# VH-VL binders against a9kqm9: the designs that were tried, part 7

Target 1, 255 residues: a9kqm9
Amino acid sequence: MRIIISPAKKMVENIEALPVCGEPSFIDQTNQLLTYLKSLSYEEAKEIWNCNDQLATMNFERIASMNLKTKLTPAILSYQGIQYQYMAPEVLEKDQLEYIQEHLYILSGFYGILKPLDGVTAYRLEMQAKVNLSDKKDLYEFWGSLLYNKLREETDFILNLASKEYSKCIERYVTEDVRLVTCVFGERKGEKVIEKGTYAKMARGEMVRYMAEHKISTMSEVKKFDRLDFSYDENLSNETKLVFLKGESNVRDRK
Short names: E, the ipSAE of ESMFold2; O, the ipSAE of OpenDDE; V2, 0.75 times the mean of E and O plus 0.25 times the DockQ between their complexes.

## First folded at step 1 (VH-VL)

Design z01 (framework fv_telazorlimab)
Fold by ESMFold2-Fast, scan of step 1:
Structure z01 (fold): chain C 255 residues (1-255), chain A 123 residues (1-123), chain B 106 residues (1-106)
Amino acid sequence: as target 1 above (255 residues)
Amino acid sequence: QVTLKESGPALVKPTQTLTLTCSFSGFSLSTSGVGVGWIRQPPGKALEWIAHIYWDDDKYYNTALKTRLTISKDTSKNQVVLTMTNMDPVDTATYYCAHRRYYGSGSYKFDYWGQGTLVTVSS
Amino acid sequence: EIVLTQSPATLSLSPGERATLSCRASQSVSYMHWYQQKPGQAPRPWIYDASNRATGIPARFSGSGSGTDYTLTISSLEPEDFAVYYCQQRSNYPLTFGQGTKVEIK
């Protein structure tokens, strides 16, 4: 089994609570993207980042001086946001950290795919960014099947805890011989299930932590997730989609 | 040459526990994507899915029967075992085990079936 | 639980005639299978995911449908086609079967 999760837009550097234990698998492709970004004018780069002037200025200066090989931060500590807050990687015990290093991959527009302890520099480049590289119209074309092929070398079972923007780079290449199972964290509103972004991000982070704490390797074990008032719903789920509902009782006593 | 065969008691008394064994050849439950399920059919009536189990121990149970059911596998013996507690005359049926795939060619259908074993529940 | 209602319960036809079997689901489904069963035998997979013939199934059999309404058609009945046909949905758990349509000789 391997787990895939989304990155975050906000990143920090120089966090030393955990060691850097490797370099990104596709650093050569990342270098191509860095060369491209360095070639852009401020106005062109701002269009790519789709952000305000303050963020664009900060990122433009960051790219200009970026070195992919020095003063690196472990990926899992660099990404900031509610998903990573609930995952709480900084306080994982040694055996739990070893679990996520073996099973967890972070998808990235800039790095492609990362292990938790791969050394990274802070960047801004979402998978849906409107880049225009030779022969490629967007990052989905740029990365192609490369990220899927990397995962397929290691497993035929991928648990998807990533958002659609990121899981799309894997989903389009999945063949009949590979299991891609997506977790949905929602709440029931009448006959509909609604997934609220903030709660879904919290649950995805908590699920990674839960899996590390229990050394989970099977779907049966994933289905036991009961954190943050979520519980597995058998009737809304199937072999490729696991639905967890917030606020539902999981007591199934006959009376 | 996929072959499955059900075995167990032909007669069960009310309130007793039924244990059925599915023995198979031509495939292994150590093979990724492979599963085995149980389906029953009361005499002259429709098919009812009971449960299935996959190579990775992922289990699925019919919610109406769930509290009475346990499905398990012994990959070294090429066997899947179904246990059903508190048997009632309405549970009288032919019980089939069948091969299933999670992915690959022929996924998500019961493609090879055993001959079935009739279990009668009466005093 | 999704309830599958098959109609008619029995079709009495002669060899060479066209048979049309219906399966209606109590709510929308994306995946419907059909199984053939002869007396004293285990069911056999016949059509899967609405319209795909299982291995070895003759071209005279076709499946169609979407949403709540699915159909199994036999263009020209052969003697070996007289059997009970069950539909089965795999969209939601629990997996459910219809009550069957018996195709019998008139």
Scores: ipSAE 0.234, ipTM 0.645, lowest interface PAE 3.5, mean pLDDT 90

Design z02 (framework fv_telazorlimab)
Fold by ESMFold2-Fast, scan of step 1:
Structure z02 (fold): chain C 255 residues (1-255), chain A 122 residues (1-122), chain B 106 residues (1-106)
Amino acid sequence: as target 1 above (255 residues)
Amino acid sequence: QVTLKESGPALVKPTQTLTLTCSFSGFSLSTSGVGVGWIRQPPGKALEWIAHIYWDDDKYYNTALKTRLTISKDTSKNQVVLTMTNMDPVDTATYYCARIRGYSYGKYFDYWGQGTLVTVSS
Amino acid sequence: EIVLTQSPATLSLSPGERATLSCRASQSVSYMHWYQQKPGQAPRPWIYDASNRATGIPARFSGSGSGTDYTLTISSLEPEDFAVYYCQQRSNYPLTFGQGTKVEIK
């Protein structure tokens, strides 16, 4: 089994609570992207980042001076946001950290795919960015099947805790010999299930922590997730989609 | 080449537990994307899915029967076992085991055992 | 649970005639499969994913449909085609089968 999750837009550096243990698998492709980004004018770079002037200026200056091999932070500690807050990687025990190092992958527009303790530098480049690198029109074309092929070499079972923007780079290539199972964290609204972004991000982070605490390796065990008032709903779920509903605890249950 | 065969008691008394074994050859439950399930058919009636188990020990149960069901596998013996508690005359049926192949899209029951008739009577 | 309603319950036809069997789901499904069963025998996979013939199934059999409405067609009945046909959905749990359509000789 392998787990995939989304990165975050906000990143920090110089966090030393956990050691850097390894280099990103596709550092050569990252170097190609860095070379490309360094070749862009401010106007071209800002268009790719699709952000305000303040953030664009900061990132443009960061890219100009970026060195992929110095002042590295473990990926899992660098990404900031509610998903990572609920995962709380900095307080995981040694055996739990070993679990996520073996099972967890973080998807990245810039690095492609990362293990938790891979050394990274802070960047901004979302998977949906419209790059114009030689013959590639976006990052989905740039990465192609590389990320899926890496996962396929290691496992036939991928648990998807990533957003659609990031899981698309894997979903496009899935064949019948690999099981890609997506977790949905939502609320029932009539006949439909609606995911609230904040709660879904909280649940994805909490699921990683839950899996590490219980050393989960099977789908049956994933279905037992019961944190943050979520509970598994068998009738809305199938072999490729696990639905967890918020607020559906059985209040009629006697003991 | 692929074969499945059901074994178990032909007669069960009400309230007793039924245990059925599916023995198979020509494939392994060590193989990714492969599963084995159980389907039953009361005399003269439609097919009813009971449960299935995949190579990775992932289990699925019919919600109407779930509290009575346990499915397990022994990969080294090429066997899948179904246990059903508190048998009732309405559970009288031919019980089939069948192979499931694939899990992303287009999976179906592609090879079936011959079936075993289980009669529940006092 | 998704209820599958097959119609007609019984279809009485002569060899050489065209048979059209319907399967309607109580809600939209992505995958519909068909099985053939003869008396005293296990079901045999016949059509999977709405329109794909299983191994060894003659070209006279075709499946079609999407959403809630699926059809199994036999272009020209042969003597060996007289049997019960069941549809099955795999979109939601529990997996469910229709009640069957019996194709019998007139």
Scores: ipSAE 0.016, ipTM 0.566, lowest interface PAE 8.2, mean pLDDT 89

Design z03 (framework fv_telazorlimab; at its last look DockQ between E and O 0.02; V2 from the best seeds 0.00; counts 0 for: pae E 15.4 > 2, off the site)
Fold by ESMFold2-Fast, scan of step 1:
Structure z03 (fold): chain C 255 residues (1-255), chain A 122 residues (1-122), chain B 106 residues (1-106)
Amino acid sequence: as target 1 above (255 residues)
Amino acid sequence: QVTLKESGPALVKPTQTLTLTCSFSGFSLSTSGVGVGWIRQPPGKALEWIAHIYWDDDKYYNTALKTRLTISKDTSKNQVVLTMTNMDPVDTATYYCAHSRYSSGWYYFDYWGQGTLVTVSS
Amino acid sequence: EIVLTQSPATLSLSPGERATLSCRASQSVSYMHWYQQKPGQAPRPWIYDASNRATGIPARFSGSGSGTDYTLTISSLEPEDFAVYYCQQRSNYPLTFGQGTKVEIK
C-alpha cells in the first residue's frame, strides 16, 4: 500500500530536524519546469502564480537563483500548513518516520511526486497552474501518466488523502488491477455530507500520523480511524470511498 | 574513515551491571540522520540487536531486554555508552557497536567495531 | 517482533557452484539487509535494502525479494565466500536478525 497527500502553498527551508534522504524521482522534469519558469517575464510568472505583487516578487527572485541540487530541505519539513501541523513529522519516532518514508508520497506541481525525505527547494507552482511548456497547456498534461505509473510499479493499493486538485493526476489513469481508495472527512448537513477544507486538511494529516503510529497496511485498519471527532460510516462508504463523519459515532452496538 | 571501538570489562559476575563504551571517529552524533546501535552475539549463536541511539537523542531498546538497558551519548567525547543491569551467564557474548545513517534511504549498519567479549561467570 | 527464518541452516557446496540463501519474515518487511561474517570477525555489510551491494561487494552477489520472501544469491562460489550470512529487517522495532545460513566447503 501507498498513501498520497497534497503539498502546501507555503514552504520553508529548514534542514535541522530531519535528514535529506534522496532525490525527487522526476528531477529531470522539474529541471524542465525550472528552465521554463526562469524564461518568463515577471508579468508572465505573476500570471501563472496568480498571487499579489509581494508574493510574486519573492518567488520571481527565488526562481532566478534556484539550484535544484543545493541547500535542500526534506519535503515533509518544507511544506507548511494545517495538514502538516497535524501530521507533526518532526516529532515522529524513528519507526514511524521509516513507515512514512516507505508508504507516503507527496504530490507536487513542481516535483511531480516526492517521498517525505526527498530534498527539495522552496517553490510556488500548484498542480492547476496554467503553463505553456513542451506543447502542454497545463501541468496535468505535462505530468501525464508519469506519477500514476510510478505508484503502479510499487503497489496495487493506493490510499488517497490528497485534495481533488492533486488526486486528479492519478485518478484518470487507474486501471481495474489497482485499487484507489479515497478518504472523505465531512459533516452531515441534512441529506448531504459537506467536507470543510480546514477540517479535511487536519484529518488528512492526522490520518498519516495515525497510520504511522499503528503501522497500518490494510483498509480494515484504516476504517478504525477515530481521531479529531471523526468516525467511519459504513452506509456512506464503498469499495473506493471511505467516509468519516465529524461528530457522529459509528458503533456496532449503539442502544 | 569511520572507525568504532568497544571497551569495557571482559569479566562480569552474575547480578552485576555491565557498562560498555563505544568510542568512534570519522563522524559526529550531532549530524542529522546518524545513529549508533549495539548488537551482541553469544558464542556460536546468532546476532541479537540490543539498542540504538540517534543524533536527536531518540532511543530504542530490544523489547525483551528493555528494563535492563540504558543507552546514552556524549557527542563532545564521540562516545556512546550502553548499561545493562543484572547480568546472567546467558548474557555472555561478543558486544558490537555499529554506525548507521539515513542517507538516500537504506538505514543499515555500515561500519562495525571489532567487538568485545564479555564473559559472565562467578 | 518480526521473526526472520533463514534456510537452509547449512549449505555444503564446492567452489564454482551457485548458492541460494532464503530469508522469510513472519510479516511483510520494507527494508531487508544482509551481512557476511567469518569466524572471529565482526559482521560486514553485504547487501542493503534487498538488492543493493554494499561498497566493495563483488558482482557475483545479488539480492532480491519483497514482502516476506528475500533471497541472497552467489552465482559462482569463490573460496573467500564461505562464511555465515545473516539477514536483518529494519521495518519495525525491535530490529531482528535471522539465525544465519552457513555456507561451507563440501
Scores: ipSAE 0.122, ipTM 0.669, lowest interface PAE 5.5, mean pLDDT 90
Fold by ESMFold2, look of step 2:
Structure z03 (fold): chain C 255 residues (1-255), chain A 122 residues (1-122), chain B 106 residues (1-106)
Amino acid sequence: as target 1 above (255 residues)
Amino acid sequence: QVTLKESGPALVKPTQTLTLTCSFSGFSLSTSGVGVGWIRQPPGKALEWIAHIYWDDDKYYNTALKTRLTISKDTSKNQVVLTMTNMDPVDTATYYCAHSRYSSGWYYFDYWGQGTLVTVSS
Amino acid sequence: EIVLTQSPATLSLSPGERATLSCRASQSVSYMHWYQQKPGQAPRPWIYDASNRATGIPARFSGSGSGTDYTLTISSLEPEDFAVYYCQQRSNYPLTFGQGTKVEIK
């Protein structure tokens, strides 16, 4: 089993809580993207980052002076956001860190795919960014099947905890000899399941921590996830989709 | 001591449904990572994997046969059951059940039953 | 589906000779296993993960290879070694076996 998760837009640098233990697998491709980003005017870069002038100025200076070999932070500590808050990687015990280093991958528009303790620099480049890379129309075409092929060298079983923006890089290449299972965290509304982004991000982070704490390695163990008032619903699930509903215990908690 | 034993009919008519039972001892399907697979071998021909079930009830089928196969387990009885519909003379083979463990991308079948010959004939 | 092609189909040798059995995969695989089978018997695990001997397998048996090309070698054949040997991959579903190499006495 390997687990994929999304990055976050906001990143921090120089966190000393964990060591850097590796280099990103696709650093050569990352260097190509860096060269491209350095070639852009301020206005072109701001368009790609789709942000205000304060953020654009900061990132433009960052790209101009960026060195992929210096000022490295472990990837799992570099991303900031609700998912990473609920994962809380800085408080994992050593054997739990070993679990995520073996099983967890972070997807990235800039680095492609990362192990948790790979050394990264802070960047801003979303997978859906409107880049023009000569012979590639977007980052999905740029990365092609590289990220999927990397995972396939290690597993026939992928647990998807990433957003669609990022998981698309993997899902497009899945063949019948690979099990990709997507976790859906939602609420029942009539006969539909409604996924609310804030709760889904919390649950994805909590699922990673739950798996690390219990050394989860099986589908049946994943189905037992019950944190944040979510529980597995067998009737809405199938062999490629695990649906967790925020649900039944809420009624009894209100009493 | 790990042992497995296949049981079921020796003769089946075309179009009938075959049901085979694997009875085992020396291990439990409640043990994490444990699985039982079914492999068949037509007389004088190569081995063909057909289905597999794991301790957590995850199931895998040979894609060429998937629409005809159902695999299930009864952990309390130490049994795995294979059902194969719409039997055809080309399905004549010795059917084996075998133990394996789900471990880091390598499965091999370390303990095998003796096999049971199933002949499909009018 | 990954097709495993074993060669030669039959290897006729005398006791004491060296036997080399090949297994070629149609795609790169990471996990290749070997089984021995004698007439009327179930297959027996022999070599797992390309090069590891199963419990009780004599040192005269060795496995090697990576990617698409794998080899089983018997350094000096003994009378009990005459059997059919199958390779099997576990890198992709469906799990597949080679067609076998029969090692027979000349």
Scores: ipSAE 0.000, ipTM 0.398, lowest interface PAE 15.4, mean pLDDT 86
Fold by OpenDDE, look of step 2:
Structure z03 (fold): chain C 255 residues (1-255), chain A 122 residues (1-122), chain B 106 residues (1-106)
Amino acid sequence: as target 1 above (255 residues)
Amino acid sequence: QVTLKESGPALVKPTQTLTLTCSFSGFSLSTSGVGVGWIRQPPGKALEWIAHIYWDDDKYYNTALKTRLTISKDTSKNQVVLTMTNMDPVDTATYYCAHSRYSSGWYYFDYWGQGTLVTVSS
Amino acid sequence: EIVLTQSPATLSLSPGERATLSCRASQSVSYMHWYQQKPGQAPRPWIYDASNRATGIPARFSGSGSGTDYTLTISSLEPEDFAVYYCQQRSNYPLTFGQGTKVEIK
């Protein structure tokens, strides 16, 4: 099993909290992107970053001097956001850290795909960003099937905890020999499931922690997730989608 | 080539239990992404999904029929068995087993058995 | 459950004509498939994931749609195309089929 999650927009440097234990699998492609970004004007870069002037300036300077081999932070500690807060990687125990190192991947517009302890530098580049690199129109085209193939080499089962923007780069290439299952965290509103971004992010992070704590390896175990008032709903789920509803009883308990 | 064949009684009495076996070849239920589903079709009526089992033994049932259904697999024999209790004349239908395929992120029934007619009658 | 309503129930057309089959879901669905069935035969996969032709399916068949509305189109009917077509969703369990559209020769 491999788990995929989204990165966060905000990144920090945290060099000493956990060791860097690897290099991004597609560092060459990342270098290509870096070279491209370095070739951009301020205005062009700002457009890609889609941020305010302060952030744009900061990132522009950062890119100008960026070195992908120095001052590296473990990927799992570099991203800042609700998902990562609830995952709380900094307080994971050794065996839990080993679990995520083995099973968890972080999708990235800049790095493509990361293991938790891959060394990264702070960047700003969303997967949905429009780029004009070679004959590629966007990062989806740029990465192509590379990210999926990386996963396919390692597993026949992918648990998707990533947002659609990032999981898209995996979903479109899934083959018959690999099962992709997406977790949905939402609230019931009539016959609909409403996903609130904040709660979804919390749940995704918590799910990763849950899986690490219990060394989860089966779908049955994933379905037992019951944190943050979420519970699995069998009726709303299918062969490729696990739906967890906030504020409801677990379907397994009703059987 | 993938083949599926349904077997079981052609006639069942009301309140009795129906046991159907799907024997298949050309694939294994040990293969990730593989599943087998049961679908029935009353004469002259639409298709109705009954149950599904996957390679990892994950099982799903028709909600209305769930209390009456059990699906299981024997991977070594390349068989899937469906049991349905308390049969009623309304359950008279052609029963199909079908292979589910995951392609480009989507599961659908890509291979079907020829179906077996089950008549529930006194 | 998600109810799929196909329309029309029967479509009477002549060879060479265009056929448009509709499948409407009671709620939004993300995954829709189509099957063809001829009398005395098992259903056959026809369109998967709304718009992909199954193996061996002629180019005159196409699928489209999203949300609650899906369509199967036959650009020019051939004699072998006259059959019943079922849509099927797998967005939520239970899996459900439409009631079918019978494409018959006029």
Scores: ipSAE 0.000, ipTM 0.475, lowest interface PAE 11.4, mean pLDDT 92
ESMFold2 (binder alone), look of step 2: mean pLDDT 91; pTM 0.926

Design z04 (framework fv_telazorlimab)
Fold by ESMFold2-Fast, scan of step 1:
Structure z04 (fold): chain C 255 residues (1-255), chain A 122 residues (1-122), chain B 106 residues (1-106)
Amino acid sequence: as target 1 above (255 residues)
Amino acid sequence: QVTLKESGPALVKPTQTLTLTCSFSGFSLSTSGVGVGWIRQPPGKALEWIAHIYWDDDKYYNTALKTRLTISKDTSKNQVVLTMTNMDPVDTATYYCARIKYYDSRGYFDYWGQGTLVTVSS
Amino acid sequence: EIVLTQSPATLSLSPGERATLSCRASQSVSYMHWYQQKPGQAPRPWIYDASNRATGIPARFSGSGSGTDYTLTISSLEPEDFAVYYCQQRSNYPLTFGQGTKVEIK
């Protein structure tokens, strides 16, 4: 089994609570993207980042001085946000950290795909960014099947905890040989399940932590996730979609 | 080439546990994406899905029957076993086992056993 | 659970006539399958994923539909087509079957 999860827009550098243990698999492609980003004018770069001037200026300066080989931070500690807060990677015990290093992959517009302890530098480049590099119109074309092929070599079972923006780079290439299972964390509204972004991000991070704590390797074990008042719903789920509903736990506790 | 055959008792008394075995050939439950399920049909009535199990031991149960059901497999023997506790006359039905391949057009039951009639009476 | 309602319950027709069988789901369905069953026999896969004929199924059979409404059509009935046809949804658990449409000779 392998787990895929989204990165975050906000990143920090120089966090040394955990050691860097490895280099990104597609560092050569990242070097191509870095060369491309360094070649852009401020206005061109800002268009790609789709952000305000303060954030664009910070990232433009960051790219200009960026070196992919120095002052690296482990990926899992660099990404900031609610998802990573609930995952709480810096408080994982040694065996739990070993679990996520073996099973977890972080998808990245800039790095492609990362193991938790791969050394990274802070960047801003979401998978949906409209780049014009080597006749590729966007990052989906740039990465193509590379990320899926790497996962396929290691497993026939991929648990998707990534957002649609990132899971698209894997989903489009899935063949009969590989089982891609997506987790949905939502609330029931009639016949529909609504995912609220904040709760979904919290649950995705917590699921990674839960899996590490229990050394999970099977579908049946994933279904036992019970954190943050979420519980598995058999009737809304199937072989490729696991639905966890918030607020159902109290009913299950009644006699 | 693919064959499935159900075996088990023809008569069960109320409150007893039913055990049915599906023996198959022409495929293996070591093959990714392959599963075997159970479907029943009371005399003159519609089909009702009971449970199925996949190559990776992933199990699915009809919620209405779940507390009474256990499904298991023995990959080396090419067998899938269903147990149903607390049998009642309303459980009288022909029980079928069938193959399901969930990567194959999202899993329809493509090969079926002949069925075995289980009558529940005192 | 998703309830599948088949209509009509019985179609009484002669060979050569067109048969149209309906299956309506209580909720939108991702995948709908059809099975044919003759007296004393196990069901046989007939149409899978709404419109695909299973192996060996004659071209006179066609399936269509999406969402909640699905149809099985037999363009010109042959004697061997008189049987019960069941639809089955493959979207939500539990998996459910319709109550069946019996196509019988007039």
Scores: ipSAE 0.103, ipTM 0.638, lowest interface PAE 6.1, mean pLDDT 90

Design z05 (framework fv_telazorlimab)
Fold by ESMFold2-Fast, scan of step 1:
Structure z05 (fold): chain C 255 residues (1-255), chain A 120 residues (1-120), chain B 106 residues (1-106)
Amino acid sequence: as target 1 above (255 residues)
Amino acid sequence: QVTLKESGPALVKPTQTLTLTCSFSGFSLSTSGVGVGWIRQPPGKALEWIAHIYWDDDKYYNTALKTRLTISKDTSKNQVVLTMTNMDPVDTATYYCAHRGKYYYGMDVWGQGTLVTVSS
Amino acid sequence: EIVLTQSPATLSLSPGERATLSCRASQSVSYMHWYQQKPGQAPRPWIYDASNRATGIPARFSGSGSGTDYTLTISSLEPEDFAVYYCQQRSNYPLTFGQGTKVEIK
C-alpha cells in the first residue's frame, strides 16, 4: 500500500533533525517549472501565489536565487502547518520513519510527488495555481498521468489522505486494477457528512502517525483509527470511502 | 451506562484450561470502534495486558502468552470469552475485562475483576 | 515490547504535600494513560493521552510529557489520593503497563 497526503503552503529550510535521503523523482519537470517561475515579473508571480506583498517579495527572491541542489531540507520536515504538527515527523522512531519512507508520498505542485526524506528547497506553488504554460492549461495538465503512473508501478492499493485539490491529480487517472480508498474525517449533519478543514487536516496528520506507530498495511487496520474523537462508521463507508465521524464532545479536552 | 462483569472458576488445577466470560451492558460490540480487553494482576504485582477483541472481530494478544490464548465474542449475547490453556500457579491473578471506548485506546470502564487461583 | 519504568517505586508523603510521579518508556510513545488503584478495587482511569483528566477527576491532578518521559503531578495531596498509580502506553501492541508508584501516607 501507498499513502498520499497534501503538502503545505508554509515551508521552512535548514532543518537537520532528519537526513535528506534521495532526490525528487521528477526533478527535470521541477526544473522546467523553476525556469517558468524565474521568467515571471513580480506582479505575474504575485498573482500566481495569491498572497500579500511580504510573502510575494520573499518568494520572488527565493525563486530568483533558487538552486534545486542546495539548502535541501527533508520534505516531511519542510512543510509546516497543522497537518504536519499532528503528524510530528521529527520525533518518529527509526522503524516508524522507515515505515513512512516506504509507504508515504507527499503531493506537490512544484515537485509532483515526494518521499518524506527527499531533499527539497522552500517554494510556493499550489496544484491549482493559475500558471500560464504555453502547451499546458494548468498544473494538472502539466503533471498529467506521471504521478499516478509512478504510484501504479509500486502498488495496487492507494490510501488517500490528501485534500481534493491534490488527490484529483491521481483520481483522474485511476484504473480498475488499482484500488483508491479515500478517508473522510467529518461530522454528521442530518444525512450528510461535513468535513471541517482544521479538524480534517489534524486527522490526516494523526492518521499518518497512527499508521506508522502500528505498521498498518490493511484496510481493516486503518478502520481502527479513533484519535481526535473520530471513529469509523461502517454504514456511511464503502469500498472506496472510509468515513470517520467526530463525536459530539469538545476536541480540546478529548485529544 | 457501561457495565462489565467477569465470570468463571475461582480455582483451576495446573495444566487445565481457564475459560472466563465477560458479560456487558450499555454498549454493543457491533458498534464501530468499540473493543473489549482482558487485563490481569497477580496478588501484589503490576497490571499485565492479555488480549483485546474489536467490533470487526480483529484480535490482539500479549506476545509472551499468545500460544495459550483465544479471545472470541458473541455480539448477540453481549459476551466476550477468553480461554487460556495449560494453567500454572504463576497465572494466579485477578482477571479484569474492560471496555475500550470509541474516542481513545484507553480502557475507560473496568469490571470488578475475578480472582483465579491455580493450585493443586 | 515497550517497557515502562515508573519512579519512585514508593512516595511517602503527608496530606497537603506535592507529589510528582514519573513514567519513562524504553522507546518514544505518543499516547500515555494513567490509572489509580486502591487496595481491593479495580484500576480506575485517571488521565488519558498524557494530559486529559478522566470524568470526575479533581483539578489537583495534572499529566504532562511527551516522547519517553511522562509525569503525573498532584499539587496538594488529599487523604483519598493515597493509592497506587500505573502508567500505560497505547502506541504499540502489546499494550504495556508500568510497575506502579505507591503513594503512601508518612
Scores: ipSAE 0.005, ipTM 0.426, lowest interface PAE 13.2, mean pLDDT 87

